# VH-VL binders against q39962: the designs that were tried, part 5

Target 1, 193 residues: q39962
Amino acid sequence: DPTDGFTEVPLTEDNFVIQKPYDKPLNDRYSYKNGIRRLWVYENDKPFKVGSPTRPRTEIRIKGHDYSSGVWQFEGQVHVPEGTSGVTVMQVFGAVNKATALQLRVYNGDLKSYKSNSVATDIYNKWLRVNVIHKVGKGEITVFINGQQKLVVNDDGPAEHYFKCGVYAAPDGSSNYMESRWKNIKLYKSDNK
Below, E stands for the ipSAE of ESMFold2; O stands for the ipSAE of OpenDDE; V2 stands for 0.75 times the mean of E and O plus 0.25 times the DockQ between their complexes.

## First folded at step 1 (VH-VL)

Design la5 (framework fv_falbikitug; at its last look DockQ between E and O 0.55; V2 from the best seeds 0.00; counts 0 for: pae E 15.6 > 2)
Fold by OpenDDE, look of step 2:
Structure la5 (fold): chain C 193 residues (1-193), chain A 122 residues (1-122), chain B 113 residues (1-113)
Amino acid sequence: as target 1 above (193 residues)
Amino acid sequence: QVQLQESGGGLVKPGGSLRLSCAASGFTFSNAWMHWVRQAPGKGLEWVGQIKSKTDGGTTYYAESVKGRFTISRDDSKNTLYLQMNSLKTEDTAVYYCTTDWEYDSYAFDIWGQGTMVTVSS
Amino acid sequence: DIVMTQTPLSSPVTLGQPASISCRSSQSLVHSDGNTYLNWLQQRPGQPPRLLIYKISNRFSGVPDRFSGSGAGTDFTLKISRVEAEDVGVYYCMQATQFPPYTFGQGTKLEIK
């Protein structure tokens, strides 16, 4: 199991900061019920900050555990409804030459690293267990789906990192409506490098 | 199989107290928002109260008609929902159902127990 | 609180004939998430309530396709295309939101003529 050798970092609700279109109330793009966080956004929504040139998003930013060293792991179960496409559902934020070290995107039912490197196929309307391990010292990110290793990539150099999940419209190919659901979001840390 | 089963109903005098239980099985109880709904004899349905999951804060809500008299609680380790009824009135006479919206995005009462009868009479 | 008003309160129907029940809410049931949380419940004699329809038109598991729900905003309808003997009982509309209170219509008693 990808969590072997890791210690869970206790999370509280304060660790979950929601980024959403700046002109929408929270409950217009986010819900939390029965342990499930539902995040959605429309292609023509506003960005998360006034004046931001970025595409629309509704994302959970895990706060309070930003890291620049060590071995960290994000775990969560994600459900993407059919029809959602051209969207980032999970991020490892922070990089030297770009904003993120990793983006897991959904295109037409495929889960990919950015626009390439298929991680999973036929993902619609299913719960997937997602584990992302970031070994900062090695500059390496490993993605597990349902406990199986699917991807190993290099990060884009040392930076201040944190995890995000939800929906962030991709640069192109976005469906009008984009949604992801998350449950059992956990954070792990390992001292064993 | 998902199911709920109420118990603890009975006859009680006005001003008395009674505690109802609802045993849940077949689903992850700890994640579920739970409700009590009652039905007076020959009457319609009335929402009594709600308790959210611990993950969602465990917050309780009550109908105005029972606020200050009824208390909803849960024991996730026992998969059990409770309704503590104090200062009972004759108008509290009803079949009491526990229910949940197992489908997280429906906000519907999709699972019901068989109900337990509470009679408040002098 | 949102008031739910059903019409009619009593509905005698001949077997095999259609039935229709109206439900009106005192305010729009359109949630900020875009959904409309209007549900229909069925309660057969001597039984607990049963969910029939959720979010206006979605049939719950095991519900026959002769049941259908429609409507928008504040006006909703439950239809039974061909009433069967097992359909006898009281039907309730209800509104559900992320925030209480949940409220029900008065109920419509469906009987066989």
Scores: ipSAE 0.021, ipTM 0.549, lowest interface PAE 6.0, mean pLDDT 92
Fold by ESMFold2, look of step 2:
Structure la5 (fold): chain C 193 residues (1-193), chain A 122 residues (1-122), chain B 113 residues (1-113)
Amino acid sequence: as target 1 above (193 residues)
Amino acid sequence: QVQLQESGGGLVKPGGSLRLSCAASGFTFSNAWMHWVRQAPGKGLEWVGQIKSKTDGGTTYYAESVKGRFTISRDDSKNTLYLQMNSLKTEDTAVYYCTTDWEYDSYAFDIWGQGTMVTVSS
Amino acid sequence: DIVMTQTPLSSPVTLGQPASISCRSSQSLVHSDGNTYLNWLQQRPGQPPRLLIYKISNRFSGVPDRFSGSGAGTDFTLKISRVEAEDVGVYYCMQATQFPPYTFGQGTKLEIK
């Protein structure tokens, strides 16, 4: 199990900061019901900040546990409805030469690291357990799907890091409507290097 | 398998009290909004009240016909929903169902128990 | 509170033929998020209700293809393309656009003639 050897870090609602299109009320792009966080955007939505050149998003930024050392783990369950494509659903933010160390993206029902490294296939309309372990001392990020290791990549150098999940139309060719649903979001820490 | 099982129904005199239980299994009960819905003999469905998950604030809401007399609670460690009914009236005679809107963000009642009968009469 | 009105209240139907049930709301069921939370339930004799259709036209898991929903705004229809013996029971529309309370139609009893 990827959580073996980890201690859960408590989270409250104060840790779940929602980034959304700047011109929309929160409830127009986000809901939290039955323990399920629904996050959605349209391709023609505004960016999260006025004047930003970035594309639309509705994402949870996990705040209060930014890190630059140690071994950290994100866990959550994600559901992506059919029709959502060209979208980032999970990120490890922070790198030397770019904004992020990891993006998990959905392309036509496949989950990939950025555009290339396949992580899972046929993911639409079902719940997936996602675990992401970041060993900062080794510069290493490991991705698990349903408890099985699928990918190991480099983190691209020292930075302040944090986790995000939701929907972000970062890739070219996003679908008109983009949605992800998340439940059981947890954070873990270990002393291991 | 996802299941809801009500218990605690029976015959009670007007002004009396009764507590119903709803045992849940096969889903993460602590994340679910739970509801009570009742059906008087030969009549349609009436929503009685709800309790949100702890993660959504744990708040309760009631139909006007039962407000102040009925109390909904939950015990997430036992996966159990409760309905405490006080100051019962003959109009409260019904089959009581527990239900939930668990799957998809549809706000529909997608899982139902078998119901338990409450009869309020002298 | 939104009042839901079903027509007919009793629907005798012929086995193998289509059936149709109407539901009307006292105000629009279009939610501020753009969805319409109009759902259909089936209650077979001696059984609890079960979900058939959610958000006008989406069939719930395990519901046969012969059930379909349609409509918009305040007017909605449940259709059964070919009635089977197991379809006997009472059908309810309900709204979840404005709650609390959740409100139901009075029910339509479907019987084989």
Scores: ipSAE 0.000, ipTM 0.459, lowest interface PAE 15.6, mean pLDDT 88
Fold by ESMFold2-Fast, scan of step 1:
Structure la5 (fold): chain C 193 residues (1-193), chain A 122 residues (1-122), chain B 113 residues (1-113)
Amino acid sequence: as target 1 above (193 residues)
Amino acid sequence: QVQLQESGGGLVKPGGSLRLSCAASGFTFSNAWMHWVRQAPGKGLEWVGQIKSKTDGGTTYYAESVKGRFTISRDDSKNTLYLQMNSLKTEDTAVYYCTTDWEYDSYAFDIWGQGTMVTVSS
Amino acid sequence: DIVMTQTPLSSPVTLGQPASISCRSSQSLVHSDGNTYLNWLQQRPGQPPRLLIYKISNRFSGVPDRFSGSGAGTDFTLKISRVEAEDVGVYYCMQATQFPPYTFGQGTKLEIK
């Protein structure tokens, strides 16, 4: 299992910060109900910060456990409704000379690393277990889907890192409406070198 | 199997108090938003109130007709929902159902108990 | 509060014939997520309510395909293509777009002639 050898780092609601269009009240773009978090945006929504050129998002930013060293793991189960496309649903923030070390994006029912490597196909309307392990000392990020290793990439250099999940419209080609649903979000750390 | 079972109903005089219980089984009660809905004899359905899961803030909401008199609470260790009814009025006479909208994206009351009858009469 | 109004309030139907129930809301039921949280409940005599249809047109598990829902905005319809004896009861529409409070229609009593 991807969590073998890891210790869970407890998360509370205080560790979940919702980044949303600046002009929307929380409940217009986010809901938390029965253990499931729904995050949605429209392609023409405002950015998170006034005056920012960034695309619209509604994302959970996991705070309180930012890291620059060690071995850390994100775990969550994700459900993407049919019709959502051109959207980042999970990211590892922090890289040299760019914002992110990894973005997992949905394009026409396929889950990809940015625009290129597919990690899962035909994902619409199904729950997928996503585990992402970042070994900072090795500069390596590994992605598991439903417990199976699907991708290994380089992290593109040292930075302060954290995990995010939800919806963040891709630079182009987004659908009019984008939604992802998340449950059982957990954080893990390993002391093994 | 998902089940809800109410208890605690009975006859009470105006101004009296009564506590209803709702025992839940077959689902992760601690994650569930829970509701009380009532139905006066021969009448329609009226939403009484809601309690969110502790993880979602544990907030309670009430219909205006019961606000200040009724209190909803839960004990996740016992998988039990409660409705404390104070200052009861004859208009509170109804079958009281506990329900949940367990399918998270529908906001539809998909699981119902059998109901418990509360009669407020002199 | 959103007011839900059903017509008719009573519907005597001949066994095997179709039945149609209308529900109108005082305000649009379109949520900011684009969904319309208009649901239909069935209550058979002496029984608790049962979810029939959610979000306008989606049948809940175990609900036969003779039941269908349609509509948009403020006007919604529940149709039964061929009424069977077990369909006797009261049907309620409800909204969950704007809460609290959740609100219900007055109910439509379906009876076999």
Scores: ipSAE 0.598, ipTM 0.845, lowest interface PAE 1.9, mean pLDDT 93
ESMFold2 (binder alone), look of step 2: mean pLDDT 92; pTM 0.948

Design la6 (framework fv_falbikitug)
Fold by ESMFold2-Fast, scan of step 1:
Structure la6 (fold): chain C 193 residues (1-193), chain A 125 residues (1-125), chain B 113 residues (1-113)
Amino acid sequence: as target 1 above (193 residues)
Amino acid sequence: QVQLQESGGGLVKPGGSLRLSCAASGFTFSNAWMHWVRQAPGKGLEWVGQIKSKTDGGTTYYAESVKGRFTISRDDSKNTLYLQMNSLKTEDTAVYYCTTEGYDDFWSEYYMDVWGQGTMVTVSS
Amino acid sequence: DIVMTQTPLSSPVTLGQPASISCRSSQSLVHSDGNTYLNWLQQRPGQPPRLLIYKISNRFSGVPDRFSGSGAGTDFTLKISRVEAEDVGVYYCMQATQFPPYTFGQGTKLEIK
């Protein structure tokens, strides 16, 4: 199991900061009911910051446990409704050459690392367990889907890092409407190298 | 409206020190990743270093040729970027430009869009 | 470090004629995110550099449509469809795929006949 050898780091609602279109109240683009967090945007929504050229997003930024060293793990279960495409659903933030060390994106029902490496296919309308382990000392990020290792990439560090999940429209184009649902979001840390 | 203005250049002897400033206006400086780029007389462009926004860790990176001698810093309250240059060598003689990489959450914004007019640093005996 | 190499123009360009400026990288500029961060800068005499093109082919704000970029992998071209007098200067290609450092070509000087 990807969590073997890890210790859970408790998260509360104070650790979940929602980044959303600047002109929308929270409940217009986010909901939390029955353990499920729903995040959505439309392709013509405003960016997170006024004047920013970035595409629209509604993302959970995990706050309070930013890291620049050690071995950290994100875990969550994600459900992507059919019709959502051209969207980042999970990020490892922080890199030397770019804002992110990893983005997991949905393109026409396939989950990919950015636009290239496929990590899962036919993902629409079902829950996927996503685990992402970042070994900072090795410069390595490993992605597991449903407990199986699917991807190993370099982290493009060093940097301060944190995890995000939700919806963030891809720069190369997206569907008109984008939604992801998340449950059982957990953070883990290990003393192993 | 986005503007950068360098200052602090001049003549300095080898082994000396100089601090350059870059005043920013027309954008939210605190969100921007900033670079220093230099150009020796009649030569091409050379990247000197970068400083990220404090929100992105405030991390600094340097070209190997200046590492250990130059320090980049920023004062967001004054919208000002700095380059502290120590142990100057004749090969550091150049026009020094400050430039922006982005001024928001700038995923995939890896270009230098705004440049200052440059300030000349001459290292000579 | 990725080395960027530009080809010098053999002679001055005649006003109204097209010009092509070539740039080659020592390694592929395809980033792990699938994008290619190849940018073009213009430097007019006595002026600071100015961004013309980013990510191979995207014109920056205010850049005339007579400027276009193309290429893939390691080979890139900046084209000016009809050269005007104000186009005199040095053109630099730049890679932002691998960092640190960002690296520039040595420059290609464009002179008018």
Scores: ipSAE 0.006, ipTM 0.481, lowest interface PAE 14.4, mean pLDDT 88

Design la7 (framework fv_falbikitug)
Fold by ESMFold2-Fast, scan of step 1:
Structure la7 (fold): chain C 193 residues (1-193), chain A 124 residues (1-124), chain B 113 residues (1-113)
Amino acid sequence: as target 1 above (193 residues)
Amino acid sequence: QVQLQESGGGLVKPGGSLRLSCAASGFTFSNAWMHWVRQAPGKGLEWVGQIKSKTDGGTTYYAESVKGRFTISRDDSKNTLYLQMNSLKTEDTAVYYCTRDYYEDTYTYEFDYWGQGTMVTVSS
Amino acid sequence: DIVMTQTPLSSPVTLGQPASISCRSSQSLVHSDGNTYLNWLQQRPGQPPRLLIYKISNRFSGVPDRFSGSGAGTDFTLKISRVEAEDVGVYYCMQATQFPPYTFGQGTKLEIK
C-alpha cells in the first residue's frame, strides 16, 4: 500500500484553506457535507486574487505542514463528473523556476501529469484513490492511483512545498463548468528515504 | 442484496441496560455510515444516533434525548453495528431500527435500507 | 432543530384515485452546496420504513413511477398518481440538510376507502 512505512500527520479543518474566485462567497463554489468536499468553478469566473492573470480555481490549500525536506505523502479520493475537462485537480506546489512541481489534470476523462503522461483513463463518475509521495532528498515525486504506481517524475529543484486539490482551470483551455469531489484527504510523513 | 437485521431487544426495568446488535450483509459494511432510529408504539420516527465509517473518522453523534446514556459502536470484522443503552427510561420504549447511508460516487441516499427492527420495552 | 410538519395526518383515498401529501419545514432545506436534502419514506403496516424519494424528486430503486415528489425551500409535496392497495401505510418526510439531529415529519396515514 503507498502508505506503508508512513505516519499520519493529523489534519483538522484549520489545515484546509479554500482558494476561490475573489468575488464569490465560499458556498457559491464550495461545499462540505458528510465527509465529501465539492469544489467547482466556471471558466469565466474571476481569479483567486484581484488583478491576477491566473485562471479561476476553487482549491483546498493544505496549510500548517509546508515542507522543504523529508518524505511527505498526500492521500485523497477524487470523483470527477463527466463534462469536466481542462482542469487541474491536484498539485504539488513549489519549484525553483516555476510555481508547481506537479499538476494532475483531467482532459476528456483521462488523468494526466500536466498535458503529457496519463496516470489513469476513463475516470469520470467514479472514485479514485490518489496517493502522491514527494521524496525531497531524491528530488522525486511518485503518483499512485488505486494503490498502483503510475508515475515517477523529478520535482524540479528545491523549494517550499505544499499540496492542493480541487479544481483549477488549465491555461490551455477548459470546459465551461469544472467540478471535483474529494474525501478522506490525509497527510503522511516518513523518515525512510 | 442489502440486508440489515437487529437483535437484542426485550423487556428491561427502568434504570437497566441493554445492548442491541445489527448484522449487515450484501454490501461493504466497513465503508457505510450507520444509524439507529426508533419508533415508540403507535408513534413516528425519531433519530437516535449515527456512526461514521472508520476511514471518515468513526465519529459518533447522538440525539439530545439519549446523549450520555447510549453509545454506538461497530465491529467491521463482524459486519455488526451496536447500540449500548444504559440508564433506560420508560420513554425509551420503542422498536429500534438500524439503517444505512449510501455515499458511493456522486450519490448520497440517507436512510436507504432498514432492518426489520427489534422491540425494547422499558417497564416494571 | 428543523421541525418537519405534514398535512394531512390521515388521508382516506379511493383505489385508482390520486393522493397528495404536504410537508413543510421550519427552515429552508437548501444546503450550502445548493442541494435540498428532503426525503420521503413509506412504512407499510407491520414493516420497517423504506426509502421512496430522495432530494425532493428522485425515485429510489424499485419505486414505481406513480410516486413523484416536488417542492422547494420549505414546502414539499409527495403525490401518488393512481393509488393501489399496496400503497396503504404511513408516509414520512425527513430532512438531512441540518444534522445532528436528522428530523422527521409526524407521518401521514394513507387508507383505502
Scores: ipSAE 0.005, ipTM 0.458, lowest interface PAE 16.9, mean pLDDT 88

Design la8 (framework fv_falbikitug)
Fold by ESMFold2-Fast, scan of step 1:
Structure la8 (fold): chain C 193 residues (1-193), chain A 122 residues (1-122), chain B 113 residues (1-113)
Amino acid sequence: as target 1 above (193 residues)
Amino acid sequence: QVQLQESGGGLVKPGGSLRLSCAASGFTFSNAWMHWVRQAPGKGLEWVGQIKSKTDGGTTYYAESVKGRFTISRDDSKNTLYLQMNSLKTEDTAVYYCTTGSYEDYYGMDVWGQGTMVTVSS
Amino acid sequence: DIVMTQTPLSSPVTLGQPASISCRSSQSLVHSDGNTYLNWLQQRPGQPPRLLIYKISNRFSGVPDRFSGSGAGTDFTLKISRVEAEDVGVYYCMQATQFPPYTFGQGTKLEIK
């Protein structure tokens, strides 16, 4: 199991910051009911920051446990409705040469690392367990889907890091509507590596 | 109206110090990534450094030419960006601009101030 | 660091005629996220720079459609279809793919002849 050897770091609602189109009230693009967090956005929505040319997003930014060293793990279960495409659903933020060390994106039912490496196929309308381990000292990020290792990539150098999940329209184009649902979001840390 | 206004430039001798300010208005400064860019007289543009928003970790980055001598900071309550310049050299002579950036779409520099002139001369 | 090289360094052009500026990078500007972070800036005499084009070909707000950008990998072009008097100034290409640092071309001075 990818959580073997890790200790859970407690998260409360205070650790979840929702980044959304600046002109929308929270409930227009986010809901949390019965343990399920639903995040959605339209391709022509406003960006998170006023005046920014960035694409629209509704993302959970996990706060309170930013890291620049050690071994940290994100865990969550994700459900992507059919029709959502061209969207980042999970990020490892922080890199010396770019904003993010990793983005997991959905393109036509396939989950990929950015636009390239396939992580899982035929993901629409089912729950996937996603675990992402960042070993900062080794510069390594490992992705597990349903408990199986699917991707190992190098991070892009030292930075302050944190995890995000939700929907963030891909820079190269997206479907008109984008949605992801998340449950059982957890954070872990290993004190040995 | 979106605006950036630099101040604090002037004449300083080699080895001296100077603090530049950049006052921001018309946008949500606290969410913005901010840069300093300089331009020596008659020369091209050189990136000096960046500070991320507090929401994005508040991390600072510097060009190698200024690392260890310059410090970037921000005061979101005053919508103000700062550049503390120490151990100034004649090659630091330039117009200094503050500018806003975006990391997701272009990492660009979409709003610029008028610039403030720093002259380092003996 | 990525080195950005512009040609020509000076471009005299007749009003109403087209102008073309080339920018070459010492290595590919394709970011690991699949985007190419090549931007073009305009600096009119005595004024600060302003953003013209971002990510190769996207015009920034307020930029007239006579400006266009194209290219891929390491070779990029800024074109002005019909040069107007207000277009006089220095044009810079900029890369934001590798950071730090962001790097700029040396500039191309557009002059009316």
Scores: ipSAE 0.006, ipTM 0.565, lowest interface PAE 9.6, mean pLDDT 88

Design lb1 (framework fv_falbikitug)
Fold by ESMFold2-Fast, scan of step 1:
Formats: C-alpha cells, sequence, structure tokens
Structure lb1 (fold): chain C 193 residues (1-193), chain A 120 residues (1-120), chain B 113 residues (1-113)
C-alpha cells in the first residue's frame, strides 16, 4: 500500500484553504456534504486573483505543512463527472524553473501528467484513490492509482512544496463546466527512505 | 478612501525596544493580509514580515534578519497593525512602512512611514 | 530566495524622451496558477513607495498610460513612453511568486538631464 511506512499528519478544516473565483462567495463554487467535497467552475469565471490573466479555479490548497525536504505523501479519493475535460485536478506545487512539479489533468476521461504521460484511463463517474509521494532528496514524485504505481517523474529541483486538489482550467482549453469531487483527503510523512 | 498611518518611531539605543502601530481606514481591514517593509536611509526596500487574516489563522512570516526579535500582530476591532521590535541593532535603522496586499500578489496601499533610528 | 536584479541603476533622461528599466529574476516568477507575480513600484523623493504596475503589465488605479510593463519568466521591462518631471524618483521591481521572503530589485534612479 503506498501509505506503508508513513505516519499520518492530522489535517483539520483550518488546513484547507479554498482558492476560488474572486467574485464568488464560497458556496457558489464549493460544497462539503456527507464527507464529500465538491469543487466546480465555469470556463468564463473570474480568476482567483483580481487582474490575473490565469484561468478559473476552485482548489483546496493544503496549508500548514509546506515542505522543502523529506518524504511527503498526499492521499485522496477523486470522482470526475463525465463532461469535465481540460482541467487540473491535483498539483504538487514548487519547482526551480516552473510553478508546479506535477499536475494531474483530465482530458476526455483520461488522467494524465500535464498533457503527456497517462496515469489512468476511462475515469469518468467512478471513485479513484490517488496517492502522490514526493521524495525531495531523490527529486522524485510517484503517483499511485487504486494502490498501484502508475507514474514516476522528476520533481524539477529544489523549492518549497505543497499539495492542491480540485479543479483548475488547463491553459490549453477546457470544457464549459468543470467539476471534481474529493473525499478522505490525508497527508503523510515518512522518516524512512 | 484607503489610508494607512504609521506611528511609534523614534530614537532608541542598541538593545532597546519599540512598538510601531499602523492605523487603517477606508477598507475592510480584517480581510487583508498586512506587511511591514523597511528602507534604510538612502537604500532600497527590504520586506520585514507579514500577518495573514483571521481566515488564515493570523499566520505570520518574517525575514531572516528580524526573526526571533520582531513580532507582528493585529487588532481587527481597532483596524490596527502592530510591529513589536526587540533587541534592536544599528542595522534596523530605517523608515518602516505598513502595506496592504490582496492574497499575496501585490502591495496595493502604503502608509507614509515612520522613522526608527537605532544609535548610541 | 529569489534575487531581483535591475539595470541600469541610474537613468538620466531628457524630458519628453522615453525611458526603459530592466529587471531579471534568479528563478522563474511563474506561479502554479500560470500567472507571473512581478510588480513595479515608484518612489518619488521624500514619499512612500506606490504601486505602479502589477502582474507584469497591469496599471494600478490612477497610473497614466505612458507607463507600461512587459516580459515573461525571468526578464521584465518597465517603459515610460514620454518622461515627465513628476516621474523623477526610484523604481523598484518586486516578486510575489515565492515568499517568505518577498524580494525587491535594488532600484533604478530616474533623473532628468
Amino acid sequence: as target 1 above (193 residues)
Amino acid sequence: QVQLQESGGGLVKPGGSLRLSCAASGFTFSDYYMHWVRQAPGKGLEWVGQIKSKTDDYTTYYAESVKGRFTISRDDSKNTLYLQMNSLKTEDTAVYYCTTDYWGSYFDYWGQGTMVTVSS
Amino acid sequence: DIVMTQTPLSSPVTLGQPASISCRSSQSLVYSDGDTYLNWLQQRPGQPPRLLIYEISNRFSGVPDRFSGSGAGTDFTLKISRVEAEDVGVYYCMQATEYPPYTFGQGTKLEIK
């Protein structure tokens, strides 16, 4: 199991910052009901920051445990409704020559690392368990889907890091409506290699 | 109209303490992250520290040069930002400005500044 | 820490002529949202800094059209199309992509010849 050898780092609601279109109250683009966090945006929504040319998002930014060393793991279960495409659903923030070390994006029912490496296919309308392990000292990020290793990539150098999940419209185009649902979001760390 | 007004500066001996205040008006102070930025005479700008809003649990960040000596706090009921400066050094001599930001992206409004001189 | 480097450090310019200031960052300023948090501040003699341009090219409220910003990644430029007497002062670039700390360029002093 990807969590073997890891210690859970407890998260509370205070560790979940919702980044949303600047002109929308929280409940217009986010809900939390029966353990399920639902995040959505429309392609013509405003960006998170006023005046920014970036595309719209509603994302959970996990705060309080940013890291620049060690071995850290994100875990969550994600459900992407059919029709959502051109959207980042999970990020590892921080890299030397770019903002992110990893983005997991949905394109036409396939989950990919950015636009290239396939992680899972035919993902619409089913829950997937996503685990992402970042071994900073090795410069390595490993992605597991339903407990199986699917991707290993370089983290692209030293930086302060943190995890995000939700919906963030891809720079190359998206569906009109984008939604992801998340449950059982957890953070882990390991003192072992 | 957005206004920020610093006070509390003055002349202090090395090892001394000062508390600066920044009175805010014309905006919803409690929604804004606040910063202290300083400028030594004839020199450039140096970021001192930040305090986030209540929704971010008043999280504080400091420049390494002041960490452990300076403390930032705020009183949202009084629309006031504070900087408690302890163990002052001659290199802390500067005009201290308070500034607002919008979610960390830019420093949109600045106060007039208050001069702190650390000298024997 | 991201280091911000400005050139030139001093720019004498004839009234009515254009001026240009460059800013380079030691690392890319592109944030995870795809935006670039590079801002320009103006400080007139004896006055506090004021926000001039935010996120590369957006003029802040009340800033005249003669000011423009451009650039991407690590290389940025502030241009004044026709310098006026009131433009005398020090110009700073700053980054808000990676903090703590927020960092500033060393400043460029704009002077009338």
Scores: ipSAE 0.000, ipTM 0.458, lowest interface PAE 15.1, mean pLDDT 89

Design lb2 (framework fv_falbikitug)
Fold by ESMFold2-Fast, scan of step 1:
Formats: C-alpha cells, structure tokens, sequence
Structure lb2 (fold): chain C 193 residues (1-193), chain A 121 residues (1-121), chain B 113 residues (1-113)
C-alpha cells in the first residue's frame, strides 16, 4: 500500500481553503455533504484573484503543512462526471522555475500528467483512489491509482510545496462545465527515507 | 536512433494539392502530440498546425492562414504524420518541418530535416 | 495572437565574447497553471531548428552550459557566455502560452566578425 511506512497528519476543516472565482459565494461553486466535497466551475467564470490572467478554478488548497523537505503524501478518492474535460484535478505546487511540480489533468476521460503521460484511462463516473508521494530529498514524485504505481517524475525543486485538488480549467480549453468530487482526503508524512 | 523524416515536397502550381509525410522512428510516436511548422525562404518560423494523441481524440488546431485548406492526420500503426495541403497559394512556399511536443508541455525537442514546397506557375 | 519581438535582429560578435538576445511578448506569458511557456530555438545554416532552452531557463539535453535563459512576464533574455564558431545561426524565441497559434519571434541572426 502506498501509505506503508507513513504516519497520518490529521486534517480539519481549517486545513481546507477553497480557492474559487472571486465573484462567487462559496456555496455557488462548492459543497460538502455526507463526506463528499463537490467542486465545480464554468469555463467563463472569473479567476480566483481580481486581475489575474489565470483560468477559473474551484480548488481545495491544503494549508498548515506546507513543506520544503522530507517525504510527504497526499491521499484522496476522486470521482469525475462524464462531460468534464480539459481540467486539472490535483496539483503538487512549487518548483524552482515554474508554479507546479505536478498537475494531474482529465482529458476526454483519461487522467494524465499535464498533457502527456496517461496515469489512468476510462475514469468517468467511478471513484479512484489517488496517492501522491513527494520525496523532496530525491526530487521525486510518485503517483498511485487504486494502490498501483502509475507514474514517477522529477519535481524540478527545491521550493515550498503543498497539495491542491478540485477543478482548475486547463490552458488549451475545457468543457463548459467542470466538476470533481473528493472524499477521504488525507495527508501523511514519513521521517524515514 | 530517434528521428523524424519529412517527404512529399516539390513544385506545384497555385490551386494545386500536395500531401506531406513525416516518418517517426526510435520513440513511441503514439505518445506525442505532433506539429507542422514552416519557413518561407529567408524568413522566420510559422506554426502551421497540431494534432494531439489518441487519448485526446486526435484533436487538431490550425493557423488561420491555412484553416480550411490544410488537414493534419496521423497513422500511429505506421508511426507517420501527414499534412494534406489543398488550394495552394504562392504564400505557402516554404520548407515544412514536422516536430514533436515533448513530455512536459509546449516545447518542440525533435525536428525533421524539412521538405521544400514551392508553389509557382 | 501574442506577438513576439526580438532585439537585435542581427548580432555580429567576436569569437569568445558574450552575446545577448532579447525577446518581448505583447502580453504576459504566465499560463493558467502559473508556468511560463517561453522557449528558445537555434537554427544553424541549412539545418532544422534545435531546442536550446524551455520554460524560460531550462537547458535541453546536450545544450552547452554557456547558453542560459532568464526573464519573467513579458521580457526574456537568451545569453551565450562565450560565443563559438558553431553558434552562427538564427535564434528564435517561441511562446506556447496562447494557442492557436503558437508564435515565434522574427529571429536574431548571430554572425562572427
């Protein structure tokens, strides 16, 4: 299991900061009900910050445990409805010469690292368990889907890092409506390795 | 050896058609987005168009100057990229390069040698 | 379309001396993921373009360390610390932030005096 050798770092609602279109109240783009966090956005929504050139997003920013060293792990289960495409659903933030070390994006039912490496196919309308391990000292990020290793990449660090998940419209265009659902979001750390 | 090799260029009259091919070898062609870029004699580079991979439903994009006249396609079983050029104009005279889009988005790391297309009466 | 403007258009340089090429975009190249997709290509006479630098400052495999890239937003620079005879050619900046189209600068011709 990807969590073997890790210790859970407890998360509370205070650790979940929702980044959303600046002109929308929280409940217009986010809900939390029965353990499931639903995040959605439309391609013509405003960016998170006024004057920002970024595309629309509704993302959970995990706060309180930013890191620049050690071995950290994100875990979550994600459900992407059919029709959602051209969207980042998970990020490892922070890199030397760029914003992100990793983005997992959905294109036409496939989950990819940015635009290239397919991590999982045929993902629509089912729950996927996503584990992402970042070994800062090795400069390495490993992605597991349903407990199976699917990707190993370099992190292009060092930087201050944190994890995000939700929906963030991709650069080259997106579906009109984008939605992802998340449950059982957990954070882990290892003092070994 | 990792390489791209264009072919099919030549002399054609205005209003004519040509089909260019780009043969890929030494890498997993089907994993890459592919582009055509052209260069008129003594001029700079101009992006012509792009075709994505099968997982992106072979989505194509074109420069406005060629939209409606040029069609990009690919045959992953043959590791080959194509450019069908119709209604050719003298302004289409250029060396045509194929190039691949690298692992981490939006840079062209491998280029073919180019094939010359001359549109003249 | 994003317009890419290079200065100078021609750069005569003495062997062993540094060279610097500037690239300016008509709008910010910071993308929706926070990255900046500004690349540099080299084209030697009679050869196809070759990737030198990607995403502002990352040297592509096999590119000598005398080449470096820098910049942010709309202003970018390619530097060659010690020009060698093999560096003769045309250098292009390229943006991939807004597409279609991907756009290139008009090119800077590097010549040895």
Amino acid sequence: as target 1 above (193 residues)
Amino acid sequence: QVQLQESGGGLVKPGGSLRLSCAASGFTFSDYYMHWVRQAPGKGLEWVGQIKSKTDDYTTYYAESVKGRFTISRDDSKNTLYLQMNSLKTEDTAVYYCTREYYSDWYFDLWGQGTMVTVSS
Amino acid sequence: DIVMTQTPLSSPVTLGQPASISCRSSQSLVYSDGDTYLNWLQQRPGQPPRLLIYEISNRFSGVPDRFSGSGAGTDFTLKISRVEAEDVGVYYCMQATEYPPYTFGQGTKLEIK
Scores: ipSAE 0.000, ipTM 0.454, lowest interface PAE 15.8, mean pLDDT 88

